VHH binders against WD repeat-containing protein DWA2 (DWA2). Designs and how they scored, part 15

Target 1, 350 residues: WD repeat-containing protein DWA2 (DWA2), of Arabidopsis thaliana (Mouse-ear cress) (q6npn9)
Amino acid sequence: MQGGSSGIGYGLKYQARCISDVKADRDHTSFLTGTLSLKEENEVHLLRLSSGGSELLCEGLFSHPNEIWDLASSPFDQRIFSTVFSTGDSYGAAIWQIPEPYGQSNSSTLECVASLDAHVGKINCVLWCPSGNSDKLISMDEQNLVFWSLDSSKKSAEVLSKESAGMRHSLSGGAWNPHDVNSVAATSESSIQFWDLRTMKKNNSIERAHVRNVDYNLKREHILVSADDESGIHLWDLRKTKFPVQELPGHTHWTWAVRCNPEYEELILSVGTDSAVNLWFASASSEHKTSESPVEASRQRVNPLLNSYTDYEDSVYGLAWSSREPWIFASLSYDGRVVIESVKPFLPRR
Short names: E, the ipSAE of ESMFold2; O, the ipSAE of OpenDDE; V2, 0.75 times the mean of E and O plus 0.25 times the DockQ between their complexes.

## First folded at step 4 (VHH)

Design T1 (from A6 with D103E W104Y; framework vhh_7pa5_2; at its last look DockQ between E and O 0.01; V2 from the best seeds 0.00; counts 0 for: pae E 19.8 > 2, grease 27.5 > 24.2, SAP .676 > .668, placed apart)
Fold by OpenDDE, look of step 5:
Structure T1 (fold): chain B 350 residues (1-350), chain A 120 residues (1-120)
Amino acid sequence: as target 1 above (350 residues)
Amino acid sequence: QVQLVESGGGMVQPGGSLRLSCAASGFTFDDYAMSWVRRAPGKGPEWVSTISWSGGSTSYADSVKGRFTISRDNAKNTLYLQMNSLKPEDTALYYCAKGRYFEYLSYDYWGQGTQVTVSS
């Protein structure tokens, strides 16, 4: 079935890897995306879905001085976001503010709120505290976690704590535990590490090779989902970390990222270098294993893959659910294509 | 079907105490954080308290901190709210809610509520 892309597309001028939901925008379904160009001038695009959901419009175009490797919108201010960028010789991270008024003109300049200048190594991500009332953030490089307090008024960020994860572990990213503001998961090539921000110590770890990305279930407190390069997607019960509670095949090539739906706890999106976005139905409920009823057995055989979106010409690196409209997600392929899709047809019947 | 049934509300004098209960069914209770939310007459919903799935973590609104205690019995699928030193301002319909309070997330399910009235 040549499922014609029912999605709404938007094209960036340059290659890109990062897209983020603008969570703090309660009035609009909005996304931020940044370009990854070797050219001197990169761009951040503020994209907004029309009220009718039929059009994706660029509400703001902003110049960014360097190629953007990571981008994350703050949960408390729709104008504030972070970027991880490469200067060619090094990596940096900064907090930016969209100026007001802003338009589609390339002349709009981002205001730097703070530079996160505590890293010597390659910065891989900036994580915002999921609490809307918190001005806390975490940055990670290959070996270190830095815990920050942002002072927007002073246009500064203060290091609260810094800790090394050790040389043996190359950190690739992480996720802030939405259920515990003092807990962060960090991914490495060999494990998922759980860090306590109060002590800046690793309290626990899941030994798993080639973990690329992790995301917490927002409804179920003990569920973590990981994207593993070659082994697919794994659901973890943090109460029992020896084995995943569910395994999904992921992508035909590298599974790059995974995102749990903010509202529908069973829905997971993944992207991969196979140029696809996959929508999964994952039920971590152990209860389905014990019922001997043929009806339950038949439910067990349900293909967890609900849908696959394959209308991409390049690897898909960017993925974001809308927090405002949880049935909508944005994806970003490396060639700079943004696609907005709706998963309404696949929503669980309440 | 998810069901949340609140009980324990009533009329008390200022300074009095009440204990609210919420019986949960239709879902795996110990998989989810649970919350209490209240709605006073003429006001919007106000978050009161949240407890983690295990009961190991609790949070409270500033307005009730030190006076209210949230707890749960996972074996009984029951959420509790001990309310001490009640004030007239605590008068509201109290709801049991499935989920944690987040600014960007909504609660999954709400009970019908139990009325708490604090009056002299």
Scores: ipSAE 0.171, ipTM 0.598, lowest interface PAE 2.4, mean pLDDT 90
Fold by ESMFold2, look of step 5:
Structure T1 (fold): chain B 350 residues (1-350), chain A 120 residues (1-120)
Amino acid sequence: as target 1 above (350 residues)
Amino acid sequence: QVQLVESGGGMVQPGGSLRLSCAASGFTFDDYAMSWVRRAPGKGPEWVSTISWSGGSTSYADSVKGRFTISRDNAKNTLYLQMNSLKPEDTALYYCAKGRYFEYLSYDYWGQGTQVTVSS
């Protein structure tokens, strides 16, 4: 593959923090990303990997009125996505629609489908329900979790439920369980909380300080991965959460995000403020014969770090696997550089 | 309007100490993480240190770890940086920065800076 230093590169005009796979695009490998400019009108870029896999093309460039802190593509409609944004002393989240593909060449206006206006504080994220035909989503501020029903045709979003996590929890983000659409993990200052959307109550937690990011394994029903500011990356079996089942070192500075591969259940990517992307093999691959000693078995184990991508000039905040081509990922550094890489050299024999 | 006003800079010999202050106004100070960032002559911005909204969590760049201490007084809306064992490479314009989400490289407001010069 070609582009920039070690992958296919694309430059945003301004600083940026978020990138999302366009999962609903069945025809192309595509990503959405947005800018974080204090002084300028911001931009959303729709990027497509070329058919030969050699370059990243801008298929759409759209104005966004505010600084974009979080962005997520709808898993069911490639034209629909959410942003979390700011405008000085206020915060917002909204659902947007990309114009029709055959629109005017000078038309670059996003259509606002709905505003998620049930929040009074700083909004951290919007999560889309992963089930096939649901228009459900969750938004979180530091105190509250809000469950929504979206109707794109009527350009409305209705609050189904709202619940406070309590004054001492300070929610920061989360992930929707792809194996149980009624379950959401929420990160807070002191714990990972597991919420049941049918009751809107926390029904379990992992006590752990400063968890920044979590992701569910799409192939292993009970496996959750967490990124901690100080302690690296941990894998959890949600049936027995007293101790993690595996630890990975993470980054030499804060581990910002962690993402499980949608097809290859052992692969995990992480990004960090140390300007690196790390590819991990997250399973103990030891083989024991009845006669083998523990020393011999340990010599057969695979090192968990498969590769480190270090050709970045700034902290890496954005990270997305491609669902369409699961050996492809996109990364985004704060200086606005998007890089596409392939992990094919590291895939195991099947 | 958000205002951040740095003070406490000056000229000092190697091995000396300085205490920087940042007076904050125009926002709810104890809702935000705060950072110090510096710009040395001819170089781009370099993150120095961050402190959480409550002051319970701090972090430092490797170049200053063990020598600098960040603190805050939420009752006085003031951020501090105690700088000990100063080196010539610490010479820079030091900025107080207000974060938005998460503590690193997401600052939306900066002060005008206070100059620190370390020379014999």
Scores: ipSAE 0.000, ipTM 0.135, lowest interface PAE 19.8, mean pLDDT 81
Fold by ESMFold2-Fast, scan of step 4:
Structure T1 (fold): chain B 350 residues (1-350), chain A 120 residues (1-120)
Amino acid sequence: as target 1 above (350 residues)
Amino acid sequence: QVQLVESGGGMVQPGGSLRLSCAASGFTFDDYAMSWVRRAPGKGPEWVSTISWSGGSTSYADSVKGRFTISRDNAKNTLYLQMNSLKPEDTALYYCAKGRYFEYLSYDYWGQGTQVTVSS
């Protein structure tokens, strides 16, 4: 039940909270991670999994001017990524470009492609459009969604629209719907809000207290997974949002983040303030209706927790599945420790 | 079982040249950036040069730029350092290391070193 002693470790010198799969790197399993250090200069590390899968290699070490609170790699260009950062008294967000050649350059200098200068309050995230033919971005602060068009060639970003979620809706994050590029989910202390990007209006919401994170199932069009600090993890069918279709117990305290596997629709990772990373099996497409037989009732009682990874000295905030090798994930604890784990022993037989 | 075996060191007069070699085994050589690091008597380690996994990018410490050339032969699993116009201050044990950014390198991935002495 507890495992992870075979995990591959990499230690950053400084505290860190964000790690992103480099989805556009189709040749190597790669991750980007950034530090948050007040005392020292901050760094972005480009980490590549060795061809034998035994080591995590630093193939780029770049200077970043500020503390990094969020980081997301572009799904279309392995050299492009966003950061959300603190300047001390305020927050900013920008789009950066890794120097050429990718993964081989000895330059420590990132090129600033665009500054996202539309926020006054605390910025929580930058979301990249999941479409393979889009220059669109969403950024969120505690009250506002801002819709952007990025022109990497002209090194500029243009505000297409900016809308308030309302003063009582403290936004904490969100996810872009991979099945509908016009739909974005935003999380708050009281609800999950669904926004239509064509109108920049909130169309629907799910009432749920203290939602920390959401993620869409990449294979099931209508399934959203949420993490909260009450009872853990909930799977929602967006066609019928009155009740979740499945609940997972989560962690011993708060569930901070949840990540659906890009290839195996049943596999979910979660992380909580108890410093554990949990791997779950959840079959959101299965309906458990009235069971007549004891055998069917017994199947419903199977523990959905496949494994718990507990070899962390600090809180885990970063989680990323590899899109290239979807049986691989990276976790990041606040002390700067990155761990790569394989879930091959737990893969469903398909 | 990572093994890095340096060779080619020796004694040379100022202005002379030496070519260092590092024979690598126990890992996929063409998957890793490689570095040369030196340690002079009574001093800490100093990074000298790095080459990318493909050989397409190289970098050098300011003290050796224009005099030293790093290269690799991925077919032979061998790293090289061509040292020209050698100075007494280049006297050091020279180590082959697996990877770049030596402050993040594990010491167990360094070789045994080869001695270079520049003296008249």
Scores: ipSAE 0.518, ipTM 0.811, lowest interface PAE 2.4, mean pLDDT 85
ESMFold2 (binder alone), look of step 5: mean pLDDT 84; pTM 0.846

Design T2 (from A6 with T50G S54N G55S T58I; framework vhh_7pa5_2)
Fold by ESMFold2-Fast, scan of step 4:
Structure T2 (fold): chain B 350 residues (1-350), chain A 120 residues (1-120)
Amino acid sequence: as target 1 above (350 residues)
Amino acid sequence: QVQLVESGGGMVQPGGSLRLSCAASGFTFDDYAMSWVRRAPGKGPEWVSGISWNSGSISYADSVKGRFTISRDNAKNTLYLQMNSLKPEDTALYYCAKGRYFDWLSYDYWGQGTQVTVSS
């Protein structure tokens, strides 16, 4: 069923673009969000969903020195997260630690664990190794992919390797493969590139213009979802990259972000410049062996759109599923409004 | 529906070997990573080994590395665990799980289990 629903809201003081679930918080559904406003006036908010799910509570409010353009939580330590930030003409990335005790401190001061000082241009993202037992990080600017080792006890980060994607290909973002810790996907103006971290070389690519975002399916090992300016959301089988295995209708205009559900392999969230958040059902199944192509098979499927969320005053840029309660997601609009929604009515049978 | 049926367990003396099998049905087996998880008496679950869809990526828990070998036959929809140099500490109920990193709270991801007992 297509229809909007009102979730619970939380308003940040300033504009914002990024939100991450706190992946290592095993007790609560929690989110970190950072502001994008005046230089040197920025904040990071630690938000916890109340017992019973009726309220989003600010459990920590921390000063951050610069405008925050990206934020990612550590998968193994609930106090650790990364930010990508801008001082206007300059870019930086750093690893931060929330003061003790987590969610109970009156301190507004973040501790800088490490500065990721290897970029001179725009930094797009910091990716954490998804295995939870690794100290490895990837950061990407528009030209370079940098592989890091983080030593939180020494409060330092070491560059293991730095490679250029070439002068012609501007990197825009990426995702770390949760099923192969040696593989990272990077998006560019003309392609999705697959990099082998053992050699720090691109070993494969998919030709696609203006890809804005990619995400890996956390249950299906070889399925990648991409979002692009052609209003298309595409499911790719990494074993057969000539054609996508499924095309979703997408948004009215550009799709900014796509997020695979961490538990329900069929569920995908997307957000576009039309300020709609769409919930999709996509199995990426090869049931129909009589189709002449995977794309034609996908076009024969029943309507994959389960619901559309449209109650936004400004552009939606942030999306995060809860890893703790995977029927919950957070959306963030540019005006600083966070909305929590439950997709329980749309859950598939596991 | 997803079904996983483990077999091949039994009683063996320390230093012995066993080969476990898991017959999978109800899903496209070669689309998913698979894992083995064990539960020893009085302990919580322990992830043992994982294998990617094409066998290109394989990992083991430190406690079994060098002694156990995970493999799969996608044509037969079957997952295997070859256990060599068995120790009394390997005594556990062994489960087949869909996915590389097992979430014990997900009851849909493991079968009935097969008992392995290592004792003299």
Scores: ipSAE 0.000, ipTM 0.317, lowest interface PAE 13.6, mean pLDDT 82

Design T3 (framework vhh_7pa5_2)
Fold by ESMFold2-Fast, scan of step 4:
Structure T3 (fold): chain B 350 residues (1-350), chain A 120 residues (1-120)
Amino acid sequence: as target 1 above (350 residues)
Amino acid sequence: QVQLVESGGGMVQPGGSLRLSCAASGFTFSRYAMSWVRRAPGKGPEWVSTISGSGGSTSYADSVKGRFTISRDNAKNTLYLQMNSLKPEDTALYYCAKGPLWDEYSYDYWGQGTQVTVSS
């Protein structure tokens, strides 16, 4: 199960749905991915891009007791990550630690730092605080948001608050605002909800059906990108949420995920059930132009799609930009195939 | 080059109806929210209605809600405003604008406008 026609590949033995950039790894471009095996013991793989970028190496292989449905690495500790998993009858979430030394390729056992035991329903995600107090976590199930404090030295997690989004709000995911640590976005079947963590109250919402995923622009303070299964991809200015600033055509079928680039504010990746990964150029600034200069008008991009990656044999569910090398992304298809691609040819001019 | 060309205005009696059209070119019409804005003699611009790029979301000023309907045909790059139960107060030059809301965003482009006159 080697890589695609233009990318670097890595094949997991089992099916998989989730991949995360190891943001806290300052020395290497690294990814964590977890398996979704219904019959065998599950695994977490630590993947590292080789010096020179020619191959993807497994630098750690760890046993995981359950099927992994979501995975997120700590932004401040390269050894710490969360998983959302199925026990067959229910769903759980826990915080895990990679054994020392980090990046050793020998098979090893993960240490459970904390179990997040506040959910009865299907857990969708665990979000790490992107800045400020790095010990804070949010977990979401289909109805509830839970705010946690993690103490890795005591190997415990404490519930700071828990709030219900309501019975009719089937939450599907969310994103922590990188520009405001007191703000979290949560997606539902009928809206994008904005929650204030100081009060644990929903302070605003955008009415939008079947939103699958959201991501914040890391460079533009007020820009949020959403993906849904009816309208595709939307750029929102959070100061004025009545209508999106821009709509992108999306995928042939449902759009599962959208990811803003950590360095290039105009670059967005999306992935859908059509087994395509799309690279977009989208800038909210074009909606605020006041000049009708022919020169400025002629420079506007009319087709936002820069490239489509279609060399996949199964549905793509996992997608992650590298924070260390932001022209690199990893994609993961359900058959367990990881592909690393470079978007250098499509980089916007600065 | 972005162009917006309005049409469909005219003179009508109170209680009558008109349908305005806006032909758009020079940009990917289906990716942008579009608005109708009007200017009555001696007054500043008043936002009338907005429609999202896909057509899935619409919004109206309180003064026209229930009487006007905004729609779009993305295959034809055309925006529409169906105006029913017209009142003398609806007399204005009607502009097609690229952007979600006049009072919230700097619109990229405005058309030349089409005149609507409601008079007995």
Scores: ipSAE 0.000, ipTM 0.277, lowest interface PAE 15.7, mean pLDDT 80

## First folded at step 5 (VHH)

Design R7 (from R6 with S99H L102F; framework vhh_7qbe_3; at its last look DockQ between E and O 0.61; V2 from the best seeds 0.00; counts 0 for: pae E 12.7 > 2)
Fold by ESMFold2, look of step 5:
Structure R7 (fold): chain B 350 residues (1-350), chain A 115 residues (1-115)
Amino acid sequence: as target 1 above (350 residues)
Amino acid sequence: QLQLVESGGGLVQAGGSLRLSCTASGRTYAMGWFRQGPGKEREFVASISGSGGSTYYADSVKGRFTISRDNAKNTLYLQMNSLKSEDTAVYYCAAEGYHYGFDYWGKGTRVTVSS
């Protein structure tokens, strides 16, 4: 096992909470991150990992007018990303374009492609449709989901449909099912809700309070991972949601985010307010037995924690795997420190 | 924008007790207390789930500090017993609002524990 750790660091000057893999950048391993300075104009940084993996380079530095609370790169266009932001006592969301050719022109100017202005309340997240060649988006406020069609060439976003989750729910975020583009998971105060985008209705739920974050497994069609207020991580088989199929301890404080690896189906990363990043090996069985056996119980007793990265001075809120190099991840702590790490030492030999 | 206002700090003798309060201007989910001692980094003290059903503590304060909340008043509390000089710090209230994350921070309240 590897006894030492090293990471490649990059510092933002301001507090920060969000980082995103630039999935559409097939030439470089790149990330986007943004700041939430209360006193000054905020920044978006486009970061690129050097070819030798020794340095994290700023390829673009862009002004953003507001505090950035969430940021997501388009999975299909490396120049396009969304922000969820605030201005004083209100929130908004917008789609931005990095100018072409970016980095080469050294332009600091972002173009606002569209404002997602169909909301009557605070916007909590923007989700990009994960299927290729799609310009579809979901945005959520506390009560509503809005389904959008983005036309980047016309610089517009059109509402395709809008639906209320009801007055009893406070929607906070979610994830788009990569195995069924008509299905999204939405987190709320009391449940994980599963929405069918064809009807804009809830068709199932997992009753569980204070789920902070969810992510779908890209290789296991029915597996969803959740992080909740018990600082734990739960794996769910969506075909039978009464009980989780596996539980992981999470963090000694709040488990803030959880991310399934895009290539290695058993690897899960989590971050928390205990200033740690934890790498997990999740070996949940795909067998469908109605009874539990002592053999199955003994297999579940293996220590699932592969590594804990603890060289942080503040809570870790941002987390992204690289899709281009799936053994690489980026983390972001509240003080603006971005760290790149490799999990290669923990992969099976090929 | 959610605002957090701490109160209850002050000077207290070692072995004494103090209760901190933090009032939020709106609804919150998870909340917590952090502290920053002289010349030290800000560190976690305690946290509590949005419902109040789960609590977490730093090892240095377990058994001495109790976190609680009153959701009807949007108020977070920290009961600090058996105080030590090492507990001298500025104590910050933090809250999750509408986003995933502890996005909101108070300006802090100073606690000074004298020998």
Scores: ipSAE 0.000, ipTM 0.231, lowest interface PAE 12.7, mean pLDDT 82
Fold by OpenDDE, look of step 5:
Order: C-alpha cells, then structure tokens, then sequence
Structure R7 (fold): chain B 350 residues (1-350), chain A 115 residues (1-115)
C-alpha cells in the first residue's frame, strides 16, 4: 500500500494534540488547532484550505494563555470555540470568540466569552450540542457532568444542571448523541456511560475497560464507535450492548481516537500512538451473517483497512473530518504537524 | 500533579543486566520508558498499558528488555538484559496524563554501558 505523502501539510511552532472542524463555516473548509507548549504562550490557529484545495493557509493566529489540551468549534458560530487548558494545578475550560476582523492578522487576542468555572475537578472535555441551533454544551471533569446554556450576547454561561458520576471511575471524555439531543455518552476507566440530560441520570452503560474515545455514527442511529486502549476499535449497536457488532484491529500501538465520517456511514478514521492514521470500512449490517452456507462464508473477508497514512514522525492525536467536504480530513501529530488528506479514491463509485 | 521518580541507573559492563524502577506519586494509566543518548534525540524504548496487559517495545530492545508494572505499588520496571554500549543513555519514565498520552515525565536516570 504505497501510502505516498499526497497530503497537504502545515507546521505549528509548538507541540499540539487537538484539532477541530469548523462546522459552522459553510463557505470554507476550515480547521482550528491549539498548541501544547509548556514554556511559551500558546496559540490557536485557524486554518483554511485554499479554493483549489492545494494549500492549507493560516487564516488567523491567536494567542492563548494556557496549554491547550482539547479544542472544539461550536456548531452554530464559526468564531466560537471551546478549549480545555492546563492551569498548572488543574484543568479548566473556556469559551472563546475570534475577534473581527481576523483575516491574516497575527497575534490577535481571543475574547473570552465565558469561563466554565463550575468544576472543582480537572475538566477533560467540552461537548457542544450537535443540533447546530443550540447554545447548549456539556463539560465533564473526572467525576461530574455539567450542563450549560451559553449566552454569547451576554458573554456568560449558566449552569442548567450538574450531576456526579460517582467516585468509582474517572470520566475521561465523551460524545453528544447527534440523534438524541438529550443523550450523552461519557467514557470512564471501566465503561461507556449513557446519560439522559433531562434527568441527569445514567440510564445505560457498556462495560468496557480502557475506552479512550467514542464517536457516534451520524447516519446510523444507535451506532457508536469506540477506541479502546488494548483491543482496538469496536462498533456498538446501542440496542444490543452485550457485544460489539464489529471489531477492528486498530493500531499497532494505542488507538487514541476514532471519527465517523459525517456523510459516508461506513467510513471510520482512527489515529494512534503508532504515528498512523487508518481509514476503515465498517459495515454494521448484522443481517448478512446468517446465511448458513459455508460457501458464502468464504466470501473474501474484505480487509476492513482501506488505507493507512504513515507519513508522521510522532504520535497522531488530532483527527477531524470536514463537514463541508466529507471526503477531506485533517490529522495532527504531536510534533505540531497538520496534514490534510482526501479519501476520494476510496469512496464508493456513485 | 503526578510525579515520577526513576531509580536503578548506573554503570554496567556490556552483556550485563540492570533493572530500572519508576515510582509514581499516584495511579497511572499507560506508562513507558524513553531514553536519550549523547547527541541523540529522545527515543521510545518500551510502553505498557494501564492494566499491564499490553506491552510494546522498540525494535532495538526487543528480546532484551522487559517492561512490567506493579499497580499496587504504583511502580514501573524495566529489566534490561544483554546491555550494549548503544544502550548508554538517560532513561526517562513517562506516564499517561489526564487527557491520555505521555504527559508526565521523570527527571531521568543515567545508564552507562562500558565496553
């Protein structure tokens, strides 16, 4: 598999771990990334793919006072995004707004819209409501979920509800269910927990150790994909949670993150500490296994691995599909290298 | 903040063995060993999952080094056998941080292999 370096590259000055699609930008394929520097002022970069798709340009460079551990663009405003950052003693989170005008301006200052300061513990993630029209967000620390309402005009966030997940297992992250705005998945050391935001109660769980990351399939209801530390990638049907519907081998080291394609329901990307990005073809269709004929079982186990991108010098932590161009994805390696790639050659021939 | 303290480094003859230890101030997930030789970049040596169920090794040390951990003692180990001159380095213990990955580092312990 000649994984030739066909990607478009961009280099950050500092190490980095987080990248996000700017979903609200309907005119451009854009990504936000944040740096993880221990010594210097950190930066947020707004990156745009050129109209010809041949260059990745820095549209805006913004100072950020702390090490950025996570970053997520809001679905409703291209200028609004969240960061999880180190405070030295803990981890906090804030909502930021890119100032106008911001084009080609270096060292612009971000405006803090709101601090998510309801947490005592270390914040691990901020999740935006996927409906695109909602000003709702969830933050999680190691023990608690906080449900927020953001008022951008007032530059404030109000706590709507807060609940403890208990002390037995530390929360590490999660995903908001795109098919049910009242449902959030939270990852812990020992399980994937499903929370109802209306009641702030855990209503179900998948018992699985060392889940690092989860993502919902946007096209298939009830399908969740997990990246697991030791066991690779698992597809789950949330209606039948005893066993995964499909298992993928993941990476040769830790599988760090997984992302479902926003348009193509069978395409999954994963990244890992093996310095690779893998493109997978995954079919959740349980129906085809029942044909009893041994002859059909010999049907060529289509290698679920479509492609592996290995032109990285460090662990790949950041991964984002473009919502605007769903055949494009951005990856980010720890050394601060951003790569844009196209999966067009692997798309089903319409 | 999680603290990592390495021990066990020293002078050893080629072909000899050494055992490194790393004590963490708290519970850790994945842990690993890295090393930095003179004039070289820091390189991966070995890693172990939180449960200890999975281990990974650099090709250069595979078959010679063994990584293990005792979760009850919050301690990571590196058994180094058949040491070579090229194994001379400062060895660093690393631990997965709150957001996963190797975010915590020890100060290192020096291993010198004499010919």
Amino acid sequence: as target 1 above (350 residues)
Amino acid sequence: QLQLVESGGGLVQAGGSLRLSCTASGRTYAMGWFRQGPGKEREFVASISGSGGSTYYADSVKGRFTISRDNAKNTLYLQMNSLKSEDTAVYYCAAEGYHYGFDYWGKGTRVTVSS
Scores: ipSAE 0.032, ipTM 0.454, lowest interface PAE 4.0, mean pLDDT 90
ESMFold2 (binder alone), look of step 5: mean pLDDT 90; pTM 0.916

